# VHH binders against q9x234: the designs that were tried, part 26

Target 1, 288 residues: q9x234
Amino acid sequence: RTFSEEIKEELVNVPFGSREEVISELLGFIKARGDLDVKSRHIVFSLHSFAASRRLLNLMKYLSKPVSEIIVEKSHNIKKRYIKITAEYSESFMVIEPFFDVALFVSFLRGLFLSGGSMTNPRYHYHLEINLFEEETLALTRKSLKDFFNINAGIIELRNTRKLYIKSIKDILVFLEAIGVQRKLEEIDRIVTERKVIGDVNRTVNFIEANAIRTANSTARQIRAIELIKENMGLENLPEDLRRVALVRLRNKELSLRELGKKLNLTKSQIYSKLKRIIKIAERFGDV
Below, E stands for the ipSAE of ESMFold2; O stands for the ipSAE of OpenDDE; V2 stands for 0.75 times the mean of E and O plus 0.25 times the DockQ between their complexes.

## First folded at step 5 (VHH)

Design m89 (framework vhh_lunsekimig_d3)
Fold by ESMFold2-Fast, scan of step 5:
Structure m89 (fold): chain B 288 residues (1-288), chain A 120 residues (1-120)
Amino acid sequence: as target 1 above (288 residues)
Amino acid sequence: EVQLVESGGGVVQPGGSLRLSCAASGFTFSSYALSWYRQAAGIERELIAYITRGGSTNYVDSVKGRFTISRDNSENTMYLQMNSLRAEDTGLYYCAAKYTGYRWSPQDYWGQGTLVTVSS
């Protein structure tokens, strides 16, 4: 069995969360390997993973959604088979926004990885990839990986395919923990340690929770600093460049540093630097 | 103190209309995406409609074309206009607020629910 398939076997047993999380995971399956037959109102999944197929059927069963057809077909190589699953399409599959919050996003990633993902055995080299043909979905997935988990994913564009990839072992471990890998994560840690790679491999805290909390704390700290300055000295008394940044951050609490930069025609580094200066100023008025 | 308070529920005849309201306090309403969930007796809570921070809306198939979700950031209130009501629309309706900043998930907020009964 491939290393990817061993990881996918573990994911089959991840407990179902809310109904919205289950729908988000199903959306991941649809975006990676689903094809909508408009004429017959069906969606067809072509999966090379038996583990992924079993998980998909469990999701459909949980949602009480009909599965019209299950076929096991042979590829050009008669020793390799794929599973074709046909289900009745429902617009309710598409009502969820998987980039909305971390739980929905994690579920979406699990579906994507099961349906269209693979990982090279870490004994050889560090590489995880996901096939994603829709440009918009790929871009949003990459952005959300960075924003929620500080994962730096790259894009590979080939003749007839688009892939999201992760090569940093630290980012791969965060990704795998996020989607629910536990036992295989320990095996990967052992291999990485044996190869004398150090970093977040020995992290004992949940990567998702820790990263989400740190990101929340960073944004909250920036907002608290600006409010503290507003109450104690007034924003109008800040240097012009800092005042502009403070005002835009207060009006756009939900935006990332890159998005804030776009509004002010500044780079992420420039915004970060100015926010750091704002926090330092706020320190004289209280705890930030 | 964070609160979401639903109102506007009641008893209506099939084919009638109701407007539900969800009044929010204690957080920055305009920064949150907002949703309506429905729970019928003996079944799991279901997402019915949501509206993003930017005003984009989505609905489940069973209510699409009949229900309209909207928000008023100046009044910190979200609405669900329910038209052409059917017996299957009977249930407890909950409003929810979720932060749409992908960088953090401080907390999802939930209301206590308001009862809608469609019967003759």
Scores: ipSAE 0.000, ipTM 0.131, lowest interface PAE 16.4, mean pLDDT 77

Design m90 (framework vhh_lunsekimig_d3)
Fold by ESMFold2-Fast, scan of step 5:
Structure m90 (fold): chain B 288 residues (1-288), chain A 120 residues (1-120)
Amino acid sequence: as target 1 above (288 residues)
Amino acid sequence: EVQLVESGGGVVQPGGSLRLSCAASGFTFSSYALSWYRQAAGIERELIAAITRGGSTNYVDSVKGRFTISRDNSENTMYLQMNSLRAEDTGLYYCAAKYTGYRWSPQDYWGQGTLVTVSS
């Protein structure tokens, strides 16, 4: 099963709160996937998640609402199945206002996510989205995510779809925790931590490699300069301070500037300055 | 109180071995990624080894095959086994614990360092 379905399986077991919270969760299902037949007073839900279907049936049972029909059908894409559930509708449920109470809003979000939500496996990409066709509900949901949880959600509008999406892993984790994900949240956190630590180590290794190459190139340049002077004028014709530095560098090709300085009782800056002067002298005899 | 306490540093001859320990207290050790940093004289502090919450390890090239990082969640301790020590390995060794999870302001923790000297 998909990563989204694994999250939804955990949500099936979230304990029921107040009656109003259960109704708010049902409202989330209705807003995302409910098709209302006003004349017959029925709502038809078309769900792609078996976990969401089980949760919906549990909500209906808690509210003592009869389910008249359950059908498992193949979608237009033969690879996907969906569950069609027909249930009695009550207008009184539509007067619940999930956007002004945090507990009602969390329950509403759970219903929305179960019926219309998905999350990409965080090993590959940080992305959570909810399909919400009604513009007003989508706008209020986005605003309430910001107001209650400081979650920054974006909106995607395509010809036949509207989606609310979250790209920040921090915001995704807050969202999942709010709707009742626990065990799967620990797994996601482990993946994220692993990715970040590996990234930090790789960046540091790349920095160390680049620094070592720069240092090796500088050392090679210093040695080339000293060899050019040796070949063209003789090291003995250098000023005494520069001759001492040149000789110690040639004998100790692996040492850092600080280590060379220690051998000559000079600071790193003094050694650097003297090597720079040696390179300048060598420029008379060739490219360095 | 949160603490990371390093131990096991000292003076060794080139080619010798040392085992560093980092004992943690005051936080949920198993929830953190752990690492060893080294600061040599005149050089910035650098990451040399890391171990994730899941136990995956990473090393800089200069210590690969010589150093081994490990963790013991039951003892709240991280180790660095250092073999075939070289003069260039001389420095202050710091342990660090990094939380990169969903908490809004994750607290990173650092030890105070332990000195390793590889002398002739």
Scores: ipSAE 0.000, ipTM 0.151, lowest interface PAE 17.3, mean pLDDT 78

Design m91 (framework vhh_lunsekimig_d3)
Fold by ESMFold2-Fast, scan of step 5:
Structure m91 (fold): chain B 288 residues (1-288), chain A 120 residues (1-120)
Amino acid sequence: as target 1 above (288 residues)
Amino acid sequence: EVQLVESGGGVVQPGGSLRLSCAASGFTFSSYALSWYRQAAGIERELIASITRGGSTYYVDSVKGRFTISRDNSENTMYLQMNSLRAEDTGLYYCAAKYTGYRWSPQDYWGQGTLVTVSS
């Protein structure tokens, strides 16, 4: 459905690595969207992604940890559904330090992204964000993104909510590849390349159009000036050098100043200067 | 051709020191996070130390304070300085490189291993 959900669908099928990597991924789910009730010793996950829900159930199955409740609920505005999953709390879920090595860290990031992450369709703007409330975990995640992957992540703090965000398309692509996105990376690359080509073409077309308009306006102004002199004064009353330039310009309306100069054995600067003088003379007879 | 070639292994007495080198060729070394793994006979490889592109280092608890990992991007070489060696440090030491930039297929590279024997 959403662009984020399409990415998450691919992540469901990433193969499991070591047991420590699976626990690290589960820790990511807990840190982004797990509500821990210490008194009853359970964790409640409220997930808006069906893909994330399937992945979480697969992780729990791999770890032989039972899920005590699965409920699909509607939000108050009736426009969105979410999946509520309840599981027994275990200290084994928290034993891993996900910042120790790169394999544990990418597993942790995958869990964070599945549980609390989203990416905007790159056709519109480049933005990836992850909800991450705990200040210490957010700071360590940002540091490890920089240290392992040279990713520069920003922080947004809203009312009782914290988010990590990435706006650089290069960093977003590194992030997505690290957590196991492959097929969707091709699609994103095509979109990015297409946007860059469109941007480059638009800049080139604007430059060409501006030059053509400026040249056409200059030539039109020169011809208008010469016609005004012809009608009000007569070209025969111009100095001989200006009269020669005026006549050649009228006969050769499509030529550049350099090409006109070649016909008269004059430099581009000399032709420009003479045409400028013709325009100044024409100003006496009307707006040019 | 991509290669990671380990050297510096050998036989040393407990309390001795060795310096392992991992020479890389055929890829952009500076784009990789680098690690040393150790494998004893009959058990899977374990991470011993790692160094990120940014220079941050990580060590397994059993080697903290004794081992130092470093990298020289100008020479495409990674090092592991091993001090105060113990019998339990005996094993095959593998150099590993994990790509941490954008590529369609992540290419992780492994060396062939170098033997370290700490004999009493």
Scores: ipSAE 0.000, ipTM 0.299, lowest interface PAE 12.4, mean pLDDT 80

Design m92 (framework vhh_8cml_1)
Fold by ESMFold2-Fast, scan of step 5:
Structure m92 (fold): chain B 288 residues (1-288), chain A 121 residues (1-121)
Amino acid sequence: as target 1 above (288 residues)
Amino acid sequence: EVQLVESGGGLVQPGGSLRLSCAASGFTFSSYAMGWFRQAPGQEREFVALISRSGGSTDYSDSAKGRFTISRDNAKNTVYLQMNSLKPEDTGVYFCAAKYTGYRWSPQDYWGQGTQVTVSS
């Protein structure tokens, strides 16, 4: 197994979140390695990772999307194997916008890495890269890495390829933790420590700080919206499902959307949708 | 600003060959399927050929099969149509099209202004 494949094997077991998160991960697979047959409405994936292939099939199964063909091909002289997966294309895969919500972005990154990513063994070199051919998506991915995680990614453009890369070990560790790597992170941290790198490489710091800042800003906006509704129409005039969300949000200002959803037996996507509706209602009464 | 600029059209004798080119700018070319369509005077616009994002899949109309070859160069943001064994019935305005394949956040097809192909007996 290559080092990249060992990381990808761990990612196969990351639990599925909301339907939007699953679609966002699938979009990552598409953006890094997909070829669309417009007439027949199919997407062909050519994956060099068996772990990535298993994850893709599980995503398709979760979304109830049919896979029409699976072909396992060997490269010339049997040096490398790859799997071709043909799946029905749905335009609904393209409506998700992973660049403005941290959970959707994390899912998108996981798909990108599984489909077109690789990492060099940290014993020898600190390098992680992702194939990403669409210029606009690459630019948005780079910006969101900086905005959410303070990750500084570079761009390589060659004749027939475009890649996003990360060379800082701190940024690589933040990236891997964000997409769901756990056991392999402990191994990487041990290797980095054994190399006696100057400075403490704390992979968790940037991720927690980025999430806390975004959550605080989002929470402040949500609370402003709820208070504006309370002052101008009264919370009792909201539909019961929105009133429940508003009240629980006010009582639990410190909780993430996932945690808030758990208290109401709602998915993160459901609670996000309800809070978005509350904000929209509040817009008629003032700036939120 | 999105542009598709066709070139290579002209007058050719029956049995001759032409190579059409379509230069794309203002969008991520490698994320779109590219196609060729044609329209003759008094007829509806008809499909000629299509090539997938990577060039791995191609499709042709019955009239184009065996005579025309579509190809693309993603490094040059260009799609080509090699037309062999041309017939008078191939006469028309040839349009380059970029077909939305779900690789953009907003669905949008793009069309060129067309290039005239005339096969004169």
Scores: ipSAE 0.000, ipTM 0.089, lowest interface PAE 21.3, mean pLDDT 77

Design m93 (framework vhh_surovatamig_d1)
Fold by ESMFold2-Fast, scan of step 5:
Structure m93 (fold): chain B 288 residues (1-288), chain A 121 residues (1-121)
Amino acid sequence: as target 1 above (288 residues)
Amino acid sequence: EVQLVESGGGLVQPGGSLRLSCAASGFTFSSYAMSWVRQAPGKGLEWVATISRSGGSTDYVDSVKGRFTISRDNAKKSLYLQMNSLRAEDTAVYYCAAKYTGYRWSPQDYRGQGTLVTVSS
């Protein structure tokens, strides 16, 4: 249903690599949404994504680690169901260093995104975020994103949450491709291209409209100035060169300065200068 | 055209050794994690061993740990499986398989035609 869930559904089908890569992906699940019970050697996952839950169960099956309990619970505050999975863990899950090998790192990122990640529909905003509670893990993840993929991630700290985020669409696309998104990338690229084309068209229309308004305002000001002179002193009392320009402007209200210049064998600059002088004369008689 | 060509299979006695090779072509070998999978007569596919893209990490099914060693040579685009202390239950067709784990769009996984290993006296 959600855009994030559609991405996560595609990630369920990513092929398994080495067992170390599978363990690295599981470590990502643990770091984002796992509570570790050291005394009973269990990990409790509370997942809001059904796709993430299916992927987690497949990872546990591959590792031959038994799932002790699966419960679907309803959240009182959100009024949504979430899946609580209890599984045994081994100490080998914690010895994997996902930050220095790219295959281990992309597996780790996939686990993080599945369990604690979300992406806003790119039609509205370019925003991808991942919940990461451990400061050291978040710092290392940010560094490895920069080192391996040249991704610039930011950090947000809020009450009870710590988040890594990516706002650049280029960086988001690299991130999603790295963790195994394929079909959804095509849809995102199409949306981004459509938004850019619409943005370019809107910018062009706004520029044309603004230019037309400025031209209309300038022409209106020129005509008002000439009418003020006509009413207060008479056009016959203007210098001959200004009188000729004033008369041609009044007779041809719709013409550009270039077109007016052609009628009088004057350049656009010469016409502009003479109209500016007419406006200055008119300032004696009222607001122009 | 993607090709994975296995070789080195044959008849060996229990306790013997055999080395399988897989020659890859038509894709960027160094961008793929590589695995050996086997199929015994009348049974389904069983995963045997995996090696990461760099060769830095390896993993094995419990029944072959300490007996089999997976390795790769990215310059030669080759995958290997050294099989020691062979048992009758290791008799199977062995396939090499490629799984993409890199930055680009993930293409379909690839598998070769297989090589037969028979462990019998």
Scores: ipSAE 0.000, ipTM 0.102, lowest interface PAE 15.9, mean pLDDT 78

Design m94 (framework vhh_7b18_3)
Fold by ESMFold2-Fast, scan of step 5:
Structure m94 (fold): chain B 288 residues (1-288), chain A 120 residues (1-120)
Amino acid sequence: as target 1 above (288 residues)
Amino acid sequence: QVQLVETGGGLVQPGGSLRLSCAASGFTFSSYAMGWARQVPGKGLEWVSSITRGGSTEYQDSVKGRFTISRDNAKSTVYLQMNSLKPEDTAVYYCAAKYTGYRWSPQDYWGQGTQVTVSS
């Protein structure tokens, strides 16, 4: 389906690390999409990703935390479906400090991305974002991204939502590698390289075509000028240096200014100056 | 305090073998990719080999088939087995550790280096 979902499918298969890392990943799910009810001892997750829902169920199974309900619902906007998962709350979910060390933070980021993250297909736009409303958690996540990975993340604020975003392709690749993406990293890197190659090829072709058009227009104008002089005053009435240039140009319409200059033992700038003078003389006889 | 300590360098004859070791401390070794880079006086750092957290290996073209990188997570140590050594392998060899990122950089953790000299 979506490019985000393809990335999330790969993340489902990331091996579990320590128990603390698994809890940190679960905390990421909670912070992005969990509705915590401490009194009833339940957490309700509202997930838009099927892959994320499977990963969450695997985390809960690993931690021996029962899942009481799984429901597929339609949002008020009929185009969206989401999966509601109700699971038992544990005090152990909140004892992990995901910002204290890099392994816990990486696991936390994986949970955040799975539950609240998305990435635009890099063929079109470099953009990764994570929904994260809680102001303190957002600030700490942004700081830890900078401190641990030198990732520069921005903040988008809407009426009742906040998003952390990354637009630099370098930072996006570092982020995805950190959370455990491998196969998709190779695909993204290939796409980025292809986009650069296509851009370089297009720039080169445009440069060559533009230069060829400029050269053709310049040559055509030079020939028109010489013909106008020939018709109205005769080439023999040009100064000797200009007459020689005019004759060589007429005989060698395909040659560059540098090649014409070599035939007359003149520099490119010298022959250009003489051709410019020929054009100026021709202006008195018509449009050049 | 992060430390990477390289050992095993020395003088060896062309065609000989040498095994470098890098002992790591001060970080969670199993969470880091490890690598080796070398520097000849007057030249920049040249990447030699790397090994991922999962054990996947990569080698610079000039050392493929001759060098083997390996790691022992229980000992927090990475190794470089160098066979069929050539005079052009003479350099200071540095151990490096990287948590994440696509390329090795001076900002990754680096050891102090160990001298390898290949001469008759």
Scores: ipSAE 0.000, ipTM 0.154, lowest interface PAE 16.9, mean pLDDT 78

Design m95 (framework vhh_sonelokimab_d1)
Fold by ESMFold2-Fast, scan of step 5:
Structure m95 (fold): chain B 288 residues (1-288), chain A 121 residues (1-121)
Amino acid sequence: as target 1 above (288 residues)
Amino acid sequence: DVQLVESGGGLVQPGGSLRLSCAASGFTFSSYAVGWFRQAPGKEREFIGAISGRGGSTYYAVSEKGRFTISRDNSKNTLYLQMNSLRPEDTAVYYCAAKYTGYRWSPQDYWGQGTLVTVSS
């Protein structure tokens, strides 16, 4: 099993957030592979990762999208196999905007990495790359990496192939943490410490990066909690003040707690407290 | 208060062209995906196309991609649909929509009142 595959195995078990986040992750799968047959209303994924294939099937199942065919084929070279998955395509799902909301963006990045990403074992070299054939999507992804996470990504262009890459170990660690890697992140950090003999200096995550990761996790958790309540008891059974907060959060996923508070004439502290109570109620129905 | 107001509909001969406009107010227009739908009498509402907030990505229904072009002008808070080579089966009420939720287009999104397009000889 390659180092990239081990990371992807961990990502298979990342909990689903909102439906918008699941669609954003699917969009990432689509954008990392440019060879799609939209004319026949089918999308064909050619994946080299068994972990990515399992995650894709789980996404399709969650969205009630039928999978019509699964084929395992050998590459031109004897050395590699790949999985072809054929599913029905719906253009209405493509209207999601992953570049302006941090929770949607991290879901999009997870899909991109699973479908078209790879990372070199950090014992040998610091390098993470993602295939991204559409020029505009690549440019927007690079900008959002910089804006949300202060990640400086480079571009490789070869013939008609485009790749986004990250060579800074600090930026790689921020990227992996954002998309949901935890156990492998600890292993990578240990390897980096062994290689450099410096330790703490190599794990400098700045205030902006830390805030973006916390916000993505917090927003996803809040939305997951609200959806669990909606499915198991109904939002109308929440106290009026909590119901108002839940509805405004769902309506305005991109807003900070302070901005949400302004819409309800509440302080940041008050809205945080109410969202925390919503999460606690949701714990009765599942993991939040 | 969010408002979407469509205009530009009317009677056109088969093979003709029309440009529809949708004027948006009450929200930060450039931050939201917006799109066009149509509904003929006795039929379900049909997706035509959508455009991302900054205009960098467009999404079309397979059957419409060659004849219809979606665009936006964020400085004017306006969405456009250019319709070419119109056919009698394009006769419908055309709706502008702004994505309120990120999950597929739904009745929970913001919708305009519609503008009637009639393609007849």
Scores: ipSAE 0.000, ipTM 0.142, lowest interface PAE 16.7, mean pLDDT 77

## First folded at step 6 (VHH; framework vhh_lunsekimig_d3)

Design n1 (at its last look DockQ between E and O 0.01; V2 from the best seeds 0.00; counts 0 for: pae O 11.2 > 2, off the site)
Fold by ESMFold2, look of step 6:
Structure n1 (fold): chain B 288 residues (1-288), chain A 120 residues (1-120)
Amino acid sequence: as target 1 above (288 residues)
Amino acid sequence: EVQLVESGGGVVQPGGSLRLSCAASGFTFSSYALSWYRQAAGIERELIASITRGGSTNYVDSVKGRFTISRDNSENTMYLQMNSLRAEDTGLYYCAAKYKGYRWSPFDYWGQGTLVTVSS
């Protein structure tokens, strides 16, 4: 089963709070996946998650609103399995205002995620999203995420989809804790910590490799310069200080500037200065 | 829309008792943890008692055994029963409602306070 479904399985077991919290969670299901028909006075929920379906049934039972029909079918157009749950419409479901009371907002977010949300396995990358077509609800959800939790959510709008998404792992962890995830949150923390350690190791290795390449490139340039001088002038025609440096560098290609300086009783900066002068002389004879 | 209104403050002699009330409206009272704070003149506001949404209580040492916090979710009201009052209990008493998690900043509602004076 997917990483998202594992999270949803845990959310099924979040204890019910107040009646208002339960209604707010149900409103999340309605806004994400409910098709309301006021004439027939029913709502049809189209869910892809068995965990979400179980949670919805538990919410309806708590509210003393048993569902009238449950159908499992496969969509022709999307190649996905759907669970269709039909329930009687009640105006009490729509009275709750979830955006101005943080307790109700958290419950609303749980309903949105269960019904229309998903999360990528954090081992691959960090991405949480909620399918939420209604523009006003999407905008209010994004604003309230910022206002209550300082979560920076984005919006993706395509011709046939609207999604709210969160990519910051800090914000994803805040979101998951807020909606009631506990055990899976600990698993995610461990994955994030492991990835951070691996990233620190890789940055250290890359730094060591870049320094080795830089040293080799400067040494190769120095040797190229000395060889050009040898071939076009002869090393004997260099000033004595430069000739000494050239000969020792040529005989000791693996030495750092500090090590080269020790052999010649010179500081690193003195060696560097002399090698720059050698390169300058060599530029008369070709690319260095 | 959110409102917390304290009442029940007044002047009382040392050793006396008062019961403070905090009436709440405009939010889902039963979903919040509740607290009492006090502020004596010239110092910062101090947490003195708290009660979780599940009813677990906590008190600062200076009031433990003398003060009792309680909540009535059906009346959207929190109480502080204050017994064996002392002069150092004098101050402005505030109620607060808190929604808190581990990974986000606390969300707090505050009242305006009720004055308690312990004097002859």
Scores: ipSAE 0.387, ipTM 0.758, lowest interface PAE 2.9, mean pLDDT 86
Fold by OpenDDE, look of step 6:
Structure n1 (fold): chain B 288 residues (1-288), chain A 120 residues (1-120)
Amino acid sequence: as target 1 above (288 residues)
Amino acid sequence: EVQLVESGGGVVQPGGSLRLSCAASGFTFSSYALSWYRQAAGIERELIASITRGGSTNYVDSVKGRFTISRDNSENTMYLQMNSLRAEDTGLYYCAAKYKGYRWSPFDYWGQGTLVTVSS
């Protein structure tokens, strides 16, 4: 079972609101997956989710609208089942304007998501999308998401489909909560929290590792510089303070600058400065 | 701005013919399925003909064999050839555009309509 389907399963049990809300939710189904058969004057819903199908049937039952046919078709792709639900078209389905009332809009969104929506497992990446072909409806939905919930949704056209998408996990959570997700929302929150912790740990580890590498490279450069000086001019020809540092560095290749400082009764900064000078001298003889 | 403008309506005698046109602008015409609707007095608007992006056509039984829907993507125009007109064909005819993948949608782009009157 996909993560999306799990969410949709939960949504099947969301209590019905007012008749107008129920119609608004149905309108969501129509906009996302409804198509009118011109010959028969029936509306056909093509769904991929059993949960969505159950919800649609419950909505239709509530509205006392008979379903004339339910067909389950197996796609050539063994993994995709199509559920086609056919009902007689009624103009009454089109009376509701879901974009002016938050309750109606939420119901509308629920219908859109159930019929045409999907969400990736938040363990991998944050992405919620709804397939919706109508440009006007997409624009209005996007606008209303912003106006009612301050959700930033994008619109993308891919091949033969248009999609509304939400990438922000914060916005996704708000969206899911709005349409009635509860239990799964808690799970998502836990996953997000865990990812954050893991991410922080990884960043910290990477930072430490990067610093270690930098330090190692720096140390190697220092040693090379000192050796180059030794070969070309002799360490005895260095200023006394630099010579001391150079000798201690050569003898203690594993020590940090701080530790070197302790040995010489110098600060880390002083050691660093002296090593820089050593490197600069070495550069006269070759690449360091 | 999306615009659909119907033309070609008028008064015709029973058995006569009319050709309706729908000129589209403001959107990618070739990406849309197109439909004709009509609304008779006292009756709900009804879908009577549709044509897909690929040119596949569909008709309600009442107009089948008499009406022909077609499209010209180069001109961004849809047509409805109406032959053997009957009194019951009288009504306001609307052009609608739906995004590809749908034969019908509740919130299509709509024209203002053109009146067809079939009377003796």
Scores: ipSAE 0.005, ipTM 0.227, lowest interface PAE 11.2, mean pLDDT 87
ESMFold2 (binder alone), look of step 6: mean pLDDT 81; pTM 0.808

